VH-VL binders against Mucin-19 (Muc19). Designs and how they scored, part 11

Target 1, 175 residues: Mucin-19 (Muc19), of Mus musculus (Mouse) (q6pze0r851to1025)
Amino acid sequence: STCHVYGEGHFRTFDGESYSFDGLCQYTFLEDYCGQENGTFRILIESVPCCENGLTCSRKVIVTFQDQNIILQDGKVTAVQTAESTDCRERSANLYSIHTVGLYLIVKLLNGIILIWDKYTKVSVILDPSWQNKVCGLCGNNNGDLKDDFTTRHSSVAAGALEFANSWKTSQECS
Short names: E, the ipSAE of ESMFold2; O, the ipSAE of OpenDDE; V2, 0.75 times the mean of E and O plus 0.25 times the DockQ between their complexes.

## First folded at step 4 (VH-VL; framework fv_denrakibart)

Design c5 (from d9c with heavy chain Q99L; at its last look DockQ between E and O 0.67; V2 from the best seeds 0.00; counts 0 for: pae E 5.3 > 2)
Fold by OpenDDE, look of step 4:
Structure c5 (fold): chain C 175 residues (1-175), chain A 121 residues (1-121), chain B 113 residues (1-113)
Amino acid sequence: as target 1 above (175 residues)
Amino acid sequence: EVQLVQSGAEVKKPGESLKISCKGSGYSFTDYWIGWVRQMPGKGLEWMGIIYPGDSDTRYSPSFQGQVTISADKSISTAYLQWSSLKASDTAMYYCARLTYYYGSEAFDIWGQGTLVTVSS
Amino acid sequence: DIVMTQSPDSLAVSLGERATINCKSSQSILYSSNNKNYLAWYQQKPGQPPKLLIYWASTRESGVPDRFSGSGSGTDFTLTISSLQAEDVAVYYCQQYYSTPFTFGQGTKVEIK
């Protein structure tokens, strides 16, 4: 299953729900924490405006996987290792791979998650079937039910896209 | 039926401006890249550039960068190719084509019928 | 830029005989993660736009006759017409979509001998 975002905030969840949201904060695009302390990955997204008029120029993506942080920004990818994993540069090579193919930069994680970024506004995440009902965020919960795709960070179902998306802000101080 | 329909043939003089169009139908126009391909008389195919109508993301071949402008109006499912000042060397057949989508990008599966542009004094 | 080179430039083949067109890329267009070659073949008949025949180097587009097949990997690719038909007279192009710009080969003209 695949989740997409592009443009000024057009989303398609894993289960096929489409909605639009134009937020200026940082949001949880996809994670497996889902209110628990134990998680293995997190994908965050931020809109980067180009002009004073608020037009989205690019979308910044931050991938946290184990002790690795992968940042997709300004058409480039940077990898930062957390301070707790000093001297594990060799280990990072086994945790993920990065390739530029066609129009996209592709990040493949060891856990089977594939992230596709066009270096502009388009971000896609591909999950294998093993991730069914094991994720949450703006991409939904990937459980095959469109009715509960707007499951919020608080495990409630939002009535609309705005409430849903706002629940996945990484900081509630951002408005 | 999925199709791309291009504007009619153009006869122009050097120095004139021109904008040709490519209209998509039968599919979600905003979800697929549209490319432009030049074919000079008796010559091969040349990849000019590509646009994503959903967000107007545009990529040019280095050979055509600054020489043409690719744009799209998603409200009417139309892509455009334009010149500010035509040259005789711009005489060619121009095709628009839809790029398939798998792992981001694939081949051109749907083609317009082509627009013949003739530039002569 | 990836340069695509076809051979031969022209080919004359008798009806019912095999036609073979080669295409070489200046660098590998095989993506290791999905093991796919980012190569397409097109057919262009006189006065018509190109038509997609093969994508991912070896997958036939819907509606394409079985006599057309694509093979190869890495930098060397081949389009084969197992039994040339009269309607197969055309110019054939290979194209890579591994990296921008998505360059074409120079084309191979196939005629009946």
Scores: ipSAE 0.664, ipTM 0.867, lowest interface PAE 0.8, mean pLDDT 92
Fold by ESMFold2, look of step 4:
Structure c5 (fold): chain C 175 residues (1-175), chain A 121 residues (1-121), chain B 113 residues (1-113)
Amino acid sequence: as target 1 above (175 residues)
Amino acid sequence: EVQLVQSGAEVKKPGESLKISCKGSGYSFTDYWIGWVRQMPGKGLEWMGIIYPGDSDTRYSPSFQGQVTISADKSISTAYLQWSSLKASDTAMYYCARLTYYYGSEAFDIWGQGTLVTVSS
Amino acid sequence: DIVMTQSPDSLAVSLGERATINCKSSQSILYSSNNKNYLAWYQQKPGQPPKLLIYWASTRESGVPDRFSGSGSGTDFTLTISSLQAEDVAVYYCQQYYSTPFTFGQGTKVEIK
């Protein structure tokens, strides 16, 4: 199962729905919380404009996984331990690995999620089959049914892509 | 049916400009990289570069950087290879080809028919 | 750049016999995290564009006959045509797609003896 976004906000969900949305805020691309408090990861995206007239030059990707924040920005990847951890131990590749192969920078998480980034606007996520029906966000719910792909953060099915995508905004203070 | 259809053969003189085209059909043009490959007469294949039409991300072989321009017009599903000033050494067959979508399987799975460019005085 | 070197440059094989083409990369093209070799094989018949035969070093593209197989890992790769047919007369190219530029081997011409 693959979800991707590229260019000026052209999405294809895990279940094959295509839509366009290029908001200027931070949005939940994919997570396993889905209205519950015991999730294990979030993948957030932001469009980074060339000019302040909305043209997208790149995307910033933030992955929250266990006690790690992994940030893909400016062609680079960095990782920091979250403030919630009291452990000062060095971060290690045991939780994730990062490689450049072919055209892409690849982040593999221990939980079977693969994040693929071309260092510009294209971001893809691959899910292990074990994630069926366990995810939500701009990528849809990975249940094989296009009928409910526009399920909002509040578990309602939106009439269109704009309502759906805006429900996944992470900060209400962003325009 | 997935196809890449290239523009016709060209006969040019040194110093002239040229732009050849590669039109994709039967698939989502902006979801796949398009590459250009040169084959000089009697010689092998040379990877020139690729473009992602979705955002115009363009990558060149060092051998061709600054020698050609690769571009795309996604509104008409067409990629281009362009010279500002042709040389006799540019005489070759030029192929466009599509890279498959998924990470790590970036082989050229669909090829255009080729465009023969002949540059002589 | 990763240099791809094929051997032999040309090969003459009797109909129905095995043809073996070697390809060597100047550095490993095995990505250890997914255990995949980033190698493709192409066939180019006279007057035609190249056609993809094999990717991931050993996976046949759809529609490619079973007589074509790929093997090898790391830096050493082989294309095998188990029973050569008249339609297999072509030039064969290996290509790495591990890192840009995605270089080709120089080609191996296969003919009927």
Scores: ipSAE 0.111, ipTM 0.654, lowest interface PAE 5.3, mean pLDDT 85
ESMFold2 (binder alone), look of step 4: mean pLDDT 93; pTM 0.949

## First folded at step 5 (VH-VL; framework fv_denrakibart)

Design s11 (from d9c with heavy chain Y101F)
Fold by ESMFold2-Fast, scan of step 5:
Structure s11 (fold): chain C 175 residues (1-175), chain A 121 residues (1-121), chain B 113 residues (1-113)
Amino acid sequence: as target 1 above (175 residues)
Amino acid sequence: EVQLVQSGAEVKKPGESLKISCKGSGYSFTDYWIGWVRQMPGKGLEWMGIIYPGDSDTRYSPSFQGQVTISADKSISTAYLQWSSLKASDTAMYYCARQTFYYGSEAFDIWGQGTLVTVSS
Amino acid sequence: DIVMTQSPDSLAVSLGERATINCKSSQSILYSSNNKNYLAWYQQKPGQPPKLLIYWASTRESGVPDRFSGSGSGTDFTLTISSLQAEDVAVYYCQQYYSTPFTFGQGTKVEIK
């Protein structure tokens, strides 16, 4: 149960579906909110262009988990408290670990989610088996059925990749 | 059959340019890294760098940064190693090799047959 | 850079006897979160490219005979050939893939006595 994206928006979902989508907005890569208020995390991605052609040269990743934003950008990791938290350091050391190994930077969340970033365009996420049927976003719903991998934010099945991916934009003001 | 096939042996003079190739077949070329390894005559293996053909992410060993250029053309499943100006010290066997992502072996599991480059006047 | 040092430089072993090759890294290559050592072993026969034998220090690559085994953790690693065959005459290299630049040991040449 691994999902990844690389290059000009080449995606492979948890259930093995492949598609391409090259957007410059912020999108939900993976979350457990899925239209409800009782979620616990979000992983957001943004493509960063490098030249006039608009070719993607890197991806920015934002992980929101228990009052913290972990930002992966420009080969660096920045962890910040969200505006919602009034306490500065209650449990930041216990929520996640960050390591560099091989070609990759790895963020392991306490909830069993492993995020892998190559400091460039490649982003992968590995889920603990307990997350089956509990997630949504550009990675699909991790339910073992290819036919509903294009499940939109509105719980419908998209006719194509463009409709599917656009439903996971975090802001409708971005085009 | 999964394989990497490299271009043939080259005999060059100092100052000449050269581009050698490594063509993948039997697998999805854009799902793996391609590394380059040098072996000087009678010596061991030296990692030169690596490229991911899907997005052209290229990384070099500090010893080879600025000495060579690594590139790839995913439309023909081919990676390249290039010199703008060869030196006699570039005489070596050059291997390309495939590497998996984090969740695989992350070792070089498939190797090309090698390209012998001889630089002499 | 992580420096990989092999010992011995060369080894002569009789057919059917055990061959042991050591590899030492200048710093730990054990990733504590997954408890894996980022170490591979390669076999190179004269005129041929290297061939992957072992990855994760002790996992045998598919198709590699079970007489080849890897062991060790952290900084000290061993490749063992339990019963040397004629086709095992080659140079053996260890490689760390824990940190870039990836580095190889200098090689150990295994010959028949």
Scores: ipSAE 0.662, ipTM 0.871, lowest interface PAE 1.6, mean pLDDT 88

Design s13 (from d9c with heavy chain Y103W)
Fold by ESMFold2-Fast, scan of step 5:
Structure s13 (fold): chain C 175 residues (1-175), chain A 121 residues (1-121), chain B 113 residues (1-113)
Amino acid sequence: as target 1 above (175 residues)
Amino acid sequence: EVQLVQSGAEVKKPGESLKISCKGSGYSFTDYWIGWVRQMPGKGLEWMGIIYPGDSDTRYSPSFQGQVTISADKSISTAYLQWSSLKASDTAMYYCARQTYYWGSEAFDIWGQGTLVTVSS
Amino acid sequence: DIVMTQSPDSLAVSLGERATINCKSSQSILYSSNNKNYLAWYQQKPGQPPKLLIYWASTRESGVPDRFSGSGSGTDFTLTISSLQAEDVAVYYCQQYYSTPFTFGQGTKVEIK
């Protein structure tokens, strides 16, 4: 299944719900924590404005997976550790692969999640069937049922897109 | 019926400006890329660039970067190819063509009929 | 840039006979993660725009007759017309969409003998 966002917040969830939300803060696009401690990843998005009117000219993507943040920004990928450490560890992890193909930059995570970024505003995530009912965020819950696609951060079903999307705003400050 | 309809033939002099159009119909215009392809008389196909009308993301072939401007107006489902100052070497047939996003064929599946541009004194 | 080279430049084939067009890329256009070859074939008849025949090297576009088939992987690709018909007289182009700039072969002109 596939979820995507482009432009001024045009979203399509895994279960096929379409909605518009033009938020300029950081939001949880997809994660598997869903209120629990047993999560393994987060994909966060931020709209990057290019003018005073707040029009989106690109999207920054942050993938948190294990001990790394993979940052997609300004047409490039930067990987940084989430923890500050002066220690050099014997174990190095190859947790993802990155390829540029066609018009797209593809990040394949070891857990089978595929992230597609066009280096501009468009971000897509492809999940295999093993992720059914295990995810949450702006992409919806991937349970095959449109009726609960607007499931908020606190496990309630929002009446509309604005309430739904605002519930997935992260704790990071924005104007 | 899914179609791309291009503007009519143009006869221009060197130094003149020109803007040609490509109008999509029968599909969601903001769900597809629109590419531009040049074919010089008696020659093959050259990719010039591509635009996603939904967010105006525009990519150019290095050979055409700075020579032309590609734009789109999604409110009227129309993409444009523009020259600020034409040269005789711009004489060619220009095609627009539709390309799916990542989840489709990613090939140019629908083509416009072409716009013949002739630049001569 | 990826350079696409077709052979032959022109081909004369009798009606009902097999036509074979080759296309070579200067580097592999096979994306290993999805096992797809980013190669398309187009047909252009005189006075008409190109028409998509094949994508992903071997997938036939909807509405394209089954006498057209594509094969190959990596750097070497073939378009086959199993039984040439009069309406197949055209120039055929291969195109890679593996990396930008997208590039086309020089074209192969198919004529009736």
Scores: ipSAE 0.682, ipTM 0.868, lowest interface PAE 1.6, mean pLDDT 88

Design s26 (from d9c with heavy chain E106D)
Fold by ESMFold2-Fast, scan of step 5:
Structure s26 (fold): chain C 175 residues (1-175), chain A 121 residues (1-121), chain B 113 residues (1-113)
Amino acid sequence: as target 1 above (175 residues)
Amino acid sequence: EVQLVQSGAEVKKPGESLKISCKGSGYSFTDYWIGWVRQMPGKGLEWMGIIYPGDSDTRYSPSFQGQVTISADKSISTAYLQWSSLKASDTAMYYCARQTYYYGSDAFDIWGQGTLVTVSS
Amino acid sequence: DIVMTQSPDSLAVSLGERATINCKSSQSILYSSNNKNYLAWYQQKPGQPPKLLIYWASTRESGVPDRFSGSGSGTDFTLTISSLQAEDVAVYYCQQYYSTPFTFGQGTKVEIK
């Protein structure tokens, strides 16, 4: 299944719900923590404004996976070790690959998640079937049921897109 | 019916400006890229660039970067190709064509009828 | 840039006979992660815009007759017309969409002998 966002916050969830939300801060696009400490990844997005108009020029993407932050920003990819690990086996693992094809930069995680970034505003995530009903965030919960795609960070179903999307704002300060 | 309809033929002099159009109908215009392809008389196809109308993300072939401007107005489902100052060497048929966003055919599946641009003194 | 080279430049084939057009890329256009070749074939009849025939090197576009088939992988690709018909007189172009700038072959003109 596939989720994407583009432009001024045009979203389509894994279960097919479409909505608009033009947030100016950092938001959880997709994660598997879902209110628990046992998660394995997070994908965070930020809109980067253009000029004085405040229009979205691009999206910054941060992927947190296996003690690494993979940062997609300004047409570039950087990977930063985030945890203090001295285990040589962990540092030797090839946990992801980064490729360019067509108009896109693709990050494939070994956990079956494919992230597609066009180096501009468009961000897409493709999940393999093993992720059904195991994720949450702005992309929805991937459970095949459209009626609960607006599941908030607090595990409630929002009545509207604004309440839903605002619940996925991270603690990062912004205006 | 899914269609791309282009503006009519143009006859211009060197140094003049020109803006030609490509209007999409029968589909969601902001779900597809619109590419521009040049075909000089008796020659093959050259990719000029491409735009995603939903966010105006525009990519150019290096050969056309700075020579033309590609833009789109999603409110009227129309993409544009523009020259600030035409040259005789710009004489060609110009096609617009749509491409799916990421995994689809990812090829140019629907083409406009073409706009013939003739630049002569 | 990836250079696309077609052969032959022109081909004369009798009605009902097989036509074969080759296309070579200067580097591999096979994306290993999805095992897809980023190659398309287009047909252009005189006075008409190009028409998509084949994408992903071998997948026929909806509405395209089954006499058209694509094959090949990596750098060497072939378009085959199993039984040439009068309406198949056209110039055929291969195109890579593996990396920008997207590039086309120079074209192969197919005529009736």
Scores: ipSAE 0.646, ipTM 0.857, lowest interface PAE 1.7, mean pLDDT 88

Design s3 (from d9c with heavy chain Y102D Y103F)
Fold by ESMFold2-Fast, scan of step 5:
Structure s3 (fold): chain C 175 residues (1-175), chain A 121 residues (1-121), chain B 113 residues (1-113)
Amino acid sequence: as target 1 above (175 residues)
Amino acid sequence: EVQLVQSGAEVKKPGESLKISCKGSGYSFTDYWIGWVRQMPGKGLEWMGIIYPGDSDTRYSPSFQGQVTISADKSISTAYLQWSSLKASDTAMYYCARQTYDFGSEAFDIWGQGTLVTVSS
Amino acid sequence: DIVMTQSPDSLAVSLGERATINCKSSQSILYSSNNKNYLAWYQQKPGQPPKLLIYWASTRESGVPDRFSGSGSGTDFTLTISSLQAEDVAVYYCQQYYSTPFTFGQGTKVEIK
């Protein structure tokens, strides 16, 4: 299944729901924490505006997986360890692969998640079937039911896209 | 019917500006990239660049970077190829073609009929 | 840049006989993660735009006759027309879409002998 965002916040969820939301903060695009502390990854997005006209000029992506932050920004990928570990050398081998194919930069995580970035505003994520009904965020919950695609951070179903998307801000200091 | 319809033939003098168009119909315009391909008289195909109309993300072949401008207006399902100052060496047939927006990375499946541009004194 | 080289430059084949066109890339265009070759074949008839015949090296586009087939992997690719028809007279181009800039072969002109 595939979820994507492009341009001025045009989203399509895993279950096929489309909506528009042009936020200026950092948002959870996809994660498996879903209100608990036992998750394994987060994918965060931020819109980067053009200097004077306020249009989205690119999208920054931050992937937190294992002890790494993988940052997609300015057409480049940067990986940073989030915790110091004597086992880093063993764990870093094959945790992710990065490849440029056609018009896209592809990050494949060992957990079966594939991130596709056009190096501009488009971000797509492809999940393997084992992730059905285990994720949450702006991409929806991937449970095959369109009625609960607007599931908020607080496990309620939002009446509209604005309430839904705002619930996935990573910081309430940003508005 | 899915189609790309290009603007008509152009006859220009060196130094003149020109903007040609490619209009999509019968499909969701923002679900596809629009590429531009040049074919000089009696020669093969050269990829010039490509644009995603949904956000105007544009990629150029190094040979055409700075030589042309590719743009799009998604509200009227139209992509454009523009020259600020034409040269005789720009004489060619110009094709637009669509490619899937998602990572299907399929080839150009639908092509416009072409716009013949002739640049001579 | 990936350079695409076709052979032969021109080919004359009798009606009903097999036509074979070769295309070589300067580096592998096989993406190992999905096991797909990023190669397409196009047909261009005089006065017409190119028409997609084959993508992913061997997948035939909808509506394309089954006499057209593509094969190969990595750097060496072939387009085969199993039984040439009069309407197949055209120039054929291979194209890689593995890496930008996308590049085409120089073309192979197929004529009736």
Scores: ipSAE 0.433, ipTM 0.792, lowest interface PAE 2.9, mean pLDDT 87

Design s34
Fold by ESMFold2-Fast, scan of step 5:
Structure s34 (fold): chain C 175 residues (1-175), chain A 120 residues (1-120), chain B 113 residues (1-113)
Amino acid sequence: as target 1 above (175 residues)
Amino acid sequence: EVQLVQSGAEVKKPGESLKISCKGSGYSFTDYWIGWVRQMPGKGLEWMGIIYPGDSDTRYSPSFQGQVTISADKSISTAYLQWSSLKASDTAMYYCARQTYYYGSAFDIWGQGTLVTVSS
Amino acid sequence: DIVMTQSPDSLAVSLGERATINCKSSQSILYSSNNKNYLAWYQQKPGQPPKLLIYWASTRESGVPDRFSGSGSGTDFTLTISSLQAEDVAVYYCQQYYSTPFTFGQGTKVEIK
């Protein structure tokens, strides 16, 4: 199943709800922590506005997986280790692969998650079917029920997208 | 300020094609769903389908799947309802209406309606 | 499909008196995770489009007079007009937005005696 965000904050969840949210902070797009300590990844997003018009010019994406941050910004991808560097470099090299197909940047994670970025505003995530009922965030919970797609960070169902999306704001300070 | 304005009344013959419109103004058109509702003369309301103009995600009532096409042109904030071949049974008032969420919102803003009459 | 049934089909009420309209769903439209009833009420005056009066079974839309109130939960819902005014002559529809296809009741015509 596929989740995406495009343009001025147009979201479509894995279970098929579409909504708009134009936040200026950093938000959890997708993760598997969902209130647990045993999560394995997080995908975070930030909107980067145009200076003159206030329109969204691009999205910055941060993927945290196996103590690495894979950062997609400014048309580029960079990987930064969040833990101490060790002789485990060969293991890190096998955690993900990066491909360029036309204008798209594709990041494939070893855990079956595929991230597609057009280097601008569109970010898409494709999940392996084994991820059903195991994720949360702005992409929804991937459980096949659209009525609970606005499940907040604290496991309640929000009445609207604003309350829902704001619950997925990270601790990073807003602009 | 926030309003949906629909195209004018239509008188058509069976077999003809038709496309009616619903133009949003006073709000961000791409941020809301636009639904279509039919009301046959002297009858109640029937939901036909809905579109999210931001990505053209379109969903139909099973009763109307394949009978009509719903589309939108976000560059002019307009949604459309289209028939390839009209029948006399399509004679009805057609309303467009705005919905914030596909699951979880009522229709809060309604167009004035487009009367479609199909007769020989 | 969820079938919405209203009663009565037609109601004549004197000015200033209370009007009560019932709506029944063929299955529960209460979602346990958020404790919300996915039920709306619309007013349609002759020659006009429907107008949203109430959503979430009991929440009044902005600008709707407080003489209109909604109540009920699960499968049985009521719209009450506490003191009928001349401008309230209309057909009233309930609608469920719990599951697709979204469905409306058949309507209740409210007229003055």
Scores: ipSAE 0.291, ipTM 0.776, lowest interface PAE 4.2, mean pLDDT 88

Design s35
Fold by ESMFold2-Fast, scan of step 5:
Structure s35 (fold): chain C 175 residues (1-175), chain A 120 residues (1-120), chain B 113 residues (1-113)
Amino acid sequence: as target 1 above (175 residues)
Amino acid sequence: EVQLVQSGAEVKKPGESLKISCKGSGYSFTDYWIGWVRQMPGKGLEWMGIIYPGDSDTRYSPSFQGQVTISADKSISTAYLQWSSLKASDTAMYYCARQYYYGSEAFDIWGQGTLVTVSS
Amino acid sequence: DIVMTQSPDSLAVSLGERATINCKSSQSILYSSNNKNYLAWYQQKPGQPPKLLIYWASTRESGVPDRFSGSGSGTDFTLTISSLQAEDVAVYYCQQYYSTPFTFGQGTKVEIK
């Protein structure tokens, strides 16, 4: 199943719901925490303006996975280890692989998630079947049912796209 | 003004290929899906499929999957419906219609229709 | 697939009288999260494309006369023309846009008695 965001905040969820949201903050695109503390990854997005009218020229993507932040920004991938782990000798050396196909950057995570970035506004995520019913965020919950695509950070179903998307802001200080 | 303008009527023989068009004007083409609807002579409306021009994501009715190809070129605000090999049963009026991308809204603007006649 | 069934197939109504068309879906098209029914009504006159009259079951499209009204929820819907005018002679279709494939009713032909 595939989820996309492109242009001025045009989203299509894994279950096929389409909506628009042109937010100026950082948002959870996809995660498996879903209101609990025992998750394993987060994919965050934010719009990067480059035009006088504030039009979105690219998206910054941040992946948090096993004490690393993998940052997609300015046409490149950067990985930074966090100080949360106290013993790096026990960590996996290879957490992801990077491939290029034409103008696209493809990041494959060991947990079966494939992230595709065109270095501009389009970000796509492909999940393997093991992630069915285990994810949440702006991409929806990947359960094959359109009825609950607007599932919020607190596991409720939003009345509309704006309420849904705003529930996935990573900071309450951003308006 | 907002409008969808379709290509002119076609008369074809079985086995021939055909591509008809639907051009949007007066609005942001990538803010809307373009759907295709068939109406056989004297019959009702049948949804064939829909395309989002921004990334060419296409969804087909099961009855039309593999029978037709829907495509779009956002640089010229045009969507297409194509047959590789026409059959007499393809004789019908074909409409394009737009649907708002930011929600599952109804088809609010329709093209004038393209009459396709396939005779042997 | 969601099956849409209209009744009657045709009706004849005198000018100025009320016309009522029914539409039934094989499963609920009410989305509980936004409390909206994903149902539209279209009018088609001979030689013309369909024209949107009503969406969200009861919201009238801009420019549509107020004699047209939609009602209903879940699986049972009604289009009412409160006072039939000569220009209202047409075939009327209901359509669900709750899930793909999008499906239309078979149509109801409205004629003058």
Scores: ipSAE 0.000, ipTM 0.472, lowest interface PAE 17.4, mean pLDDT 82

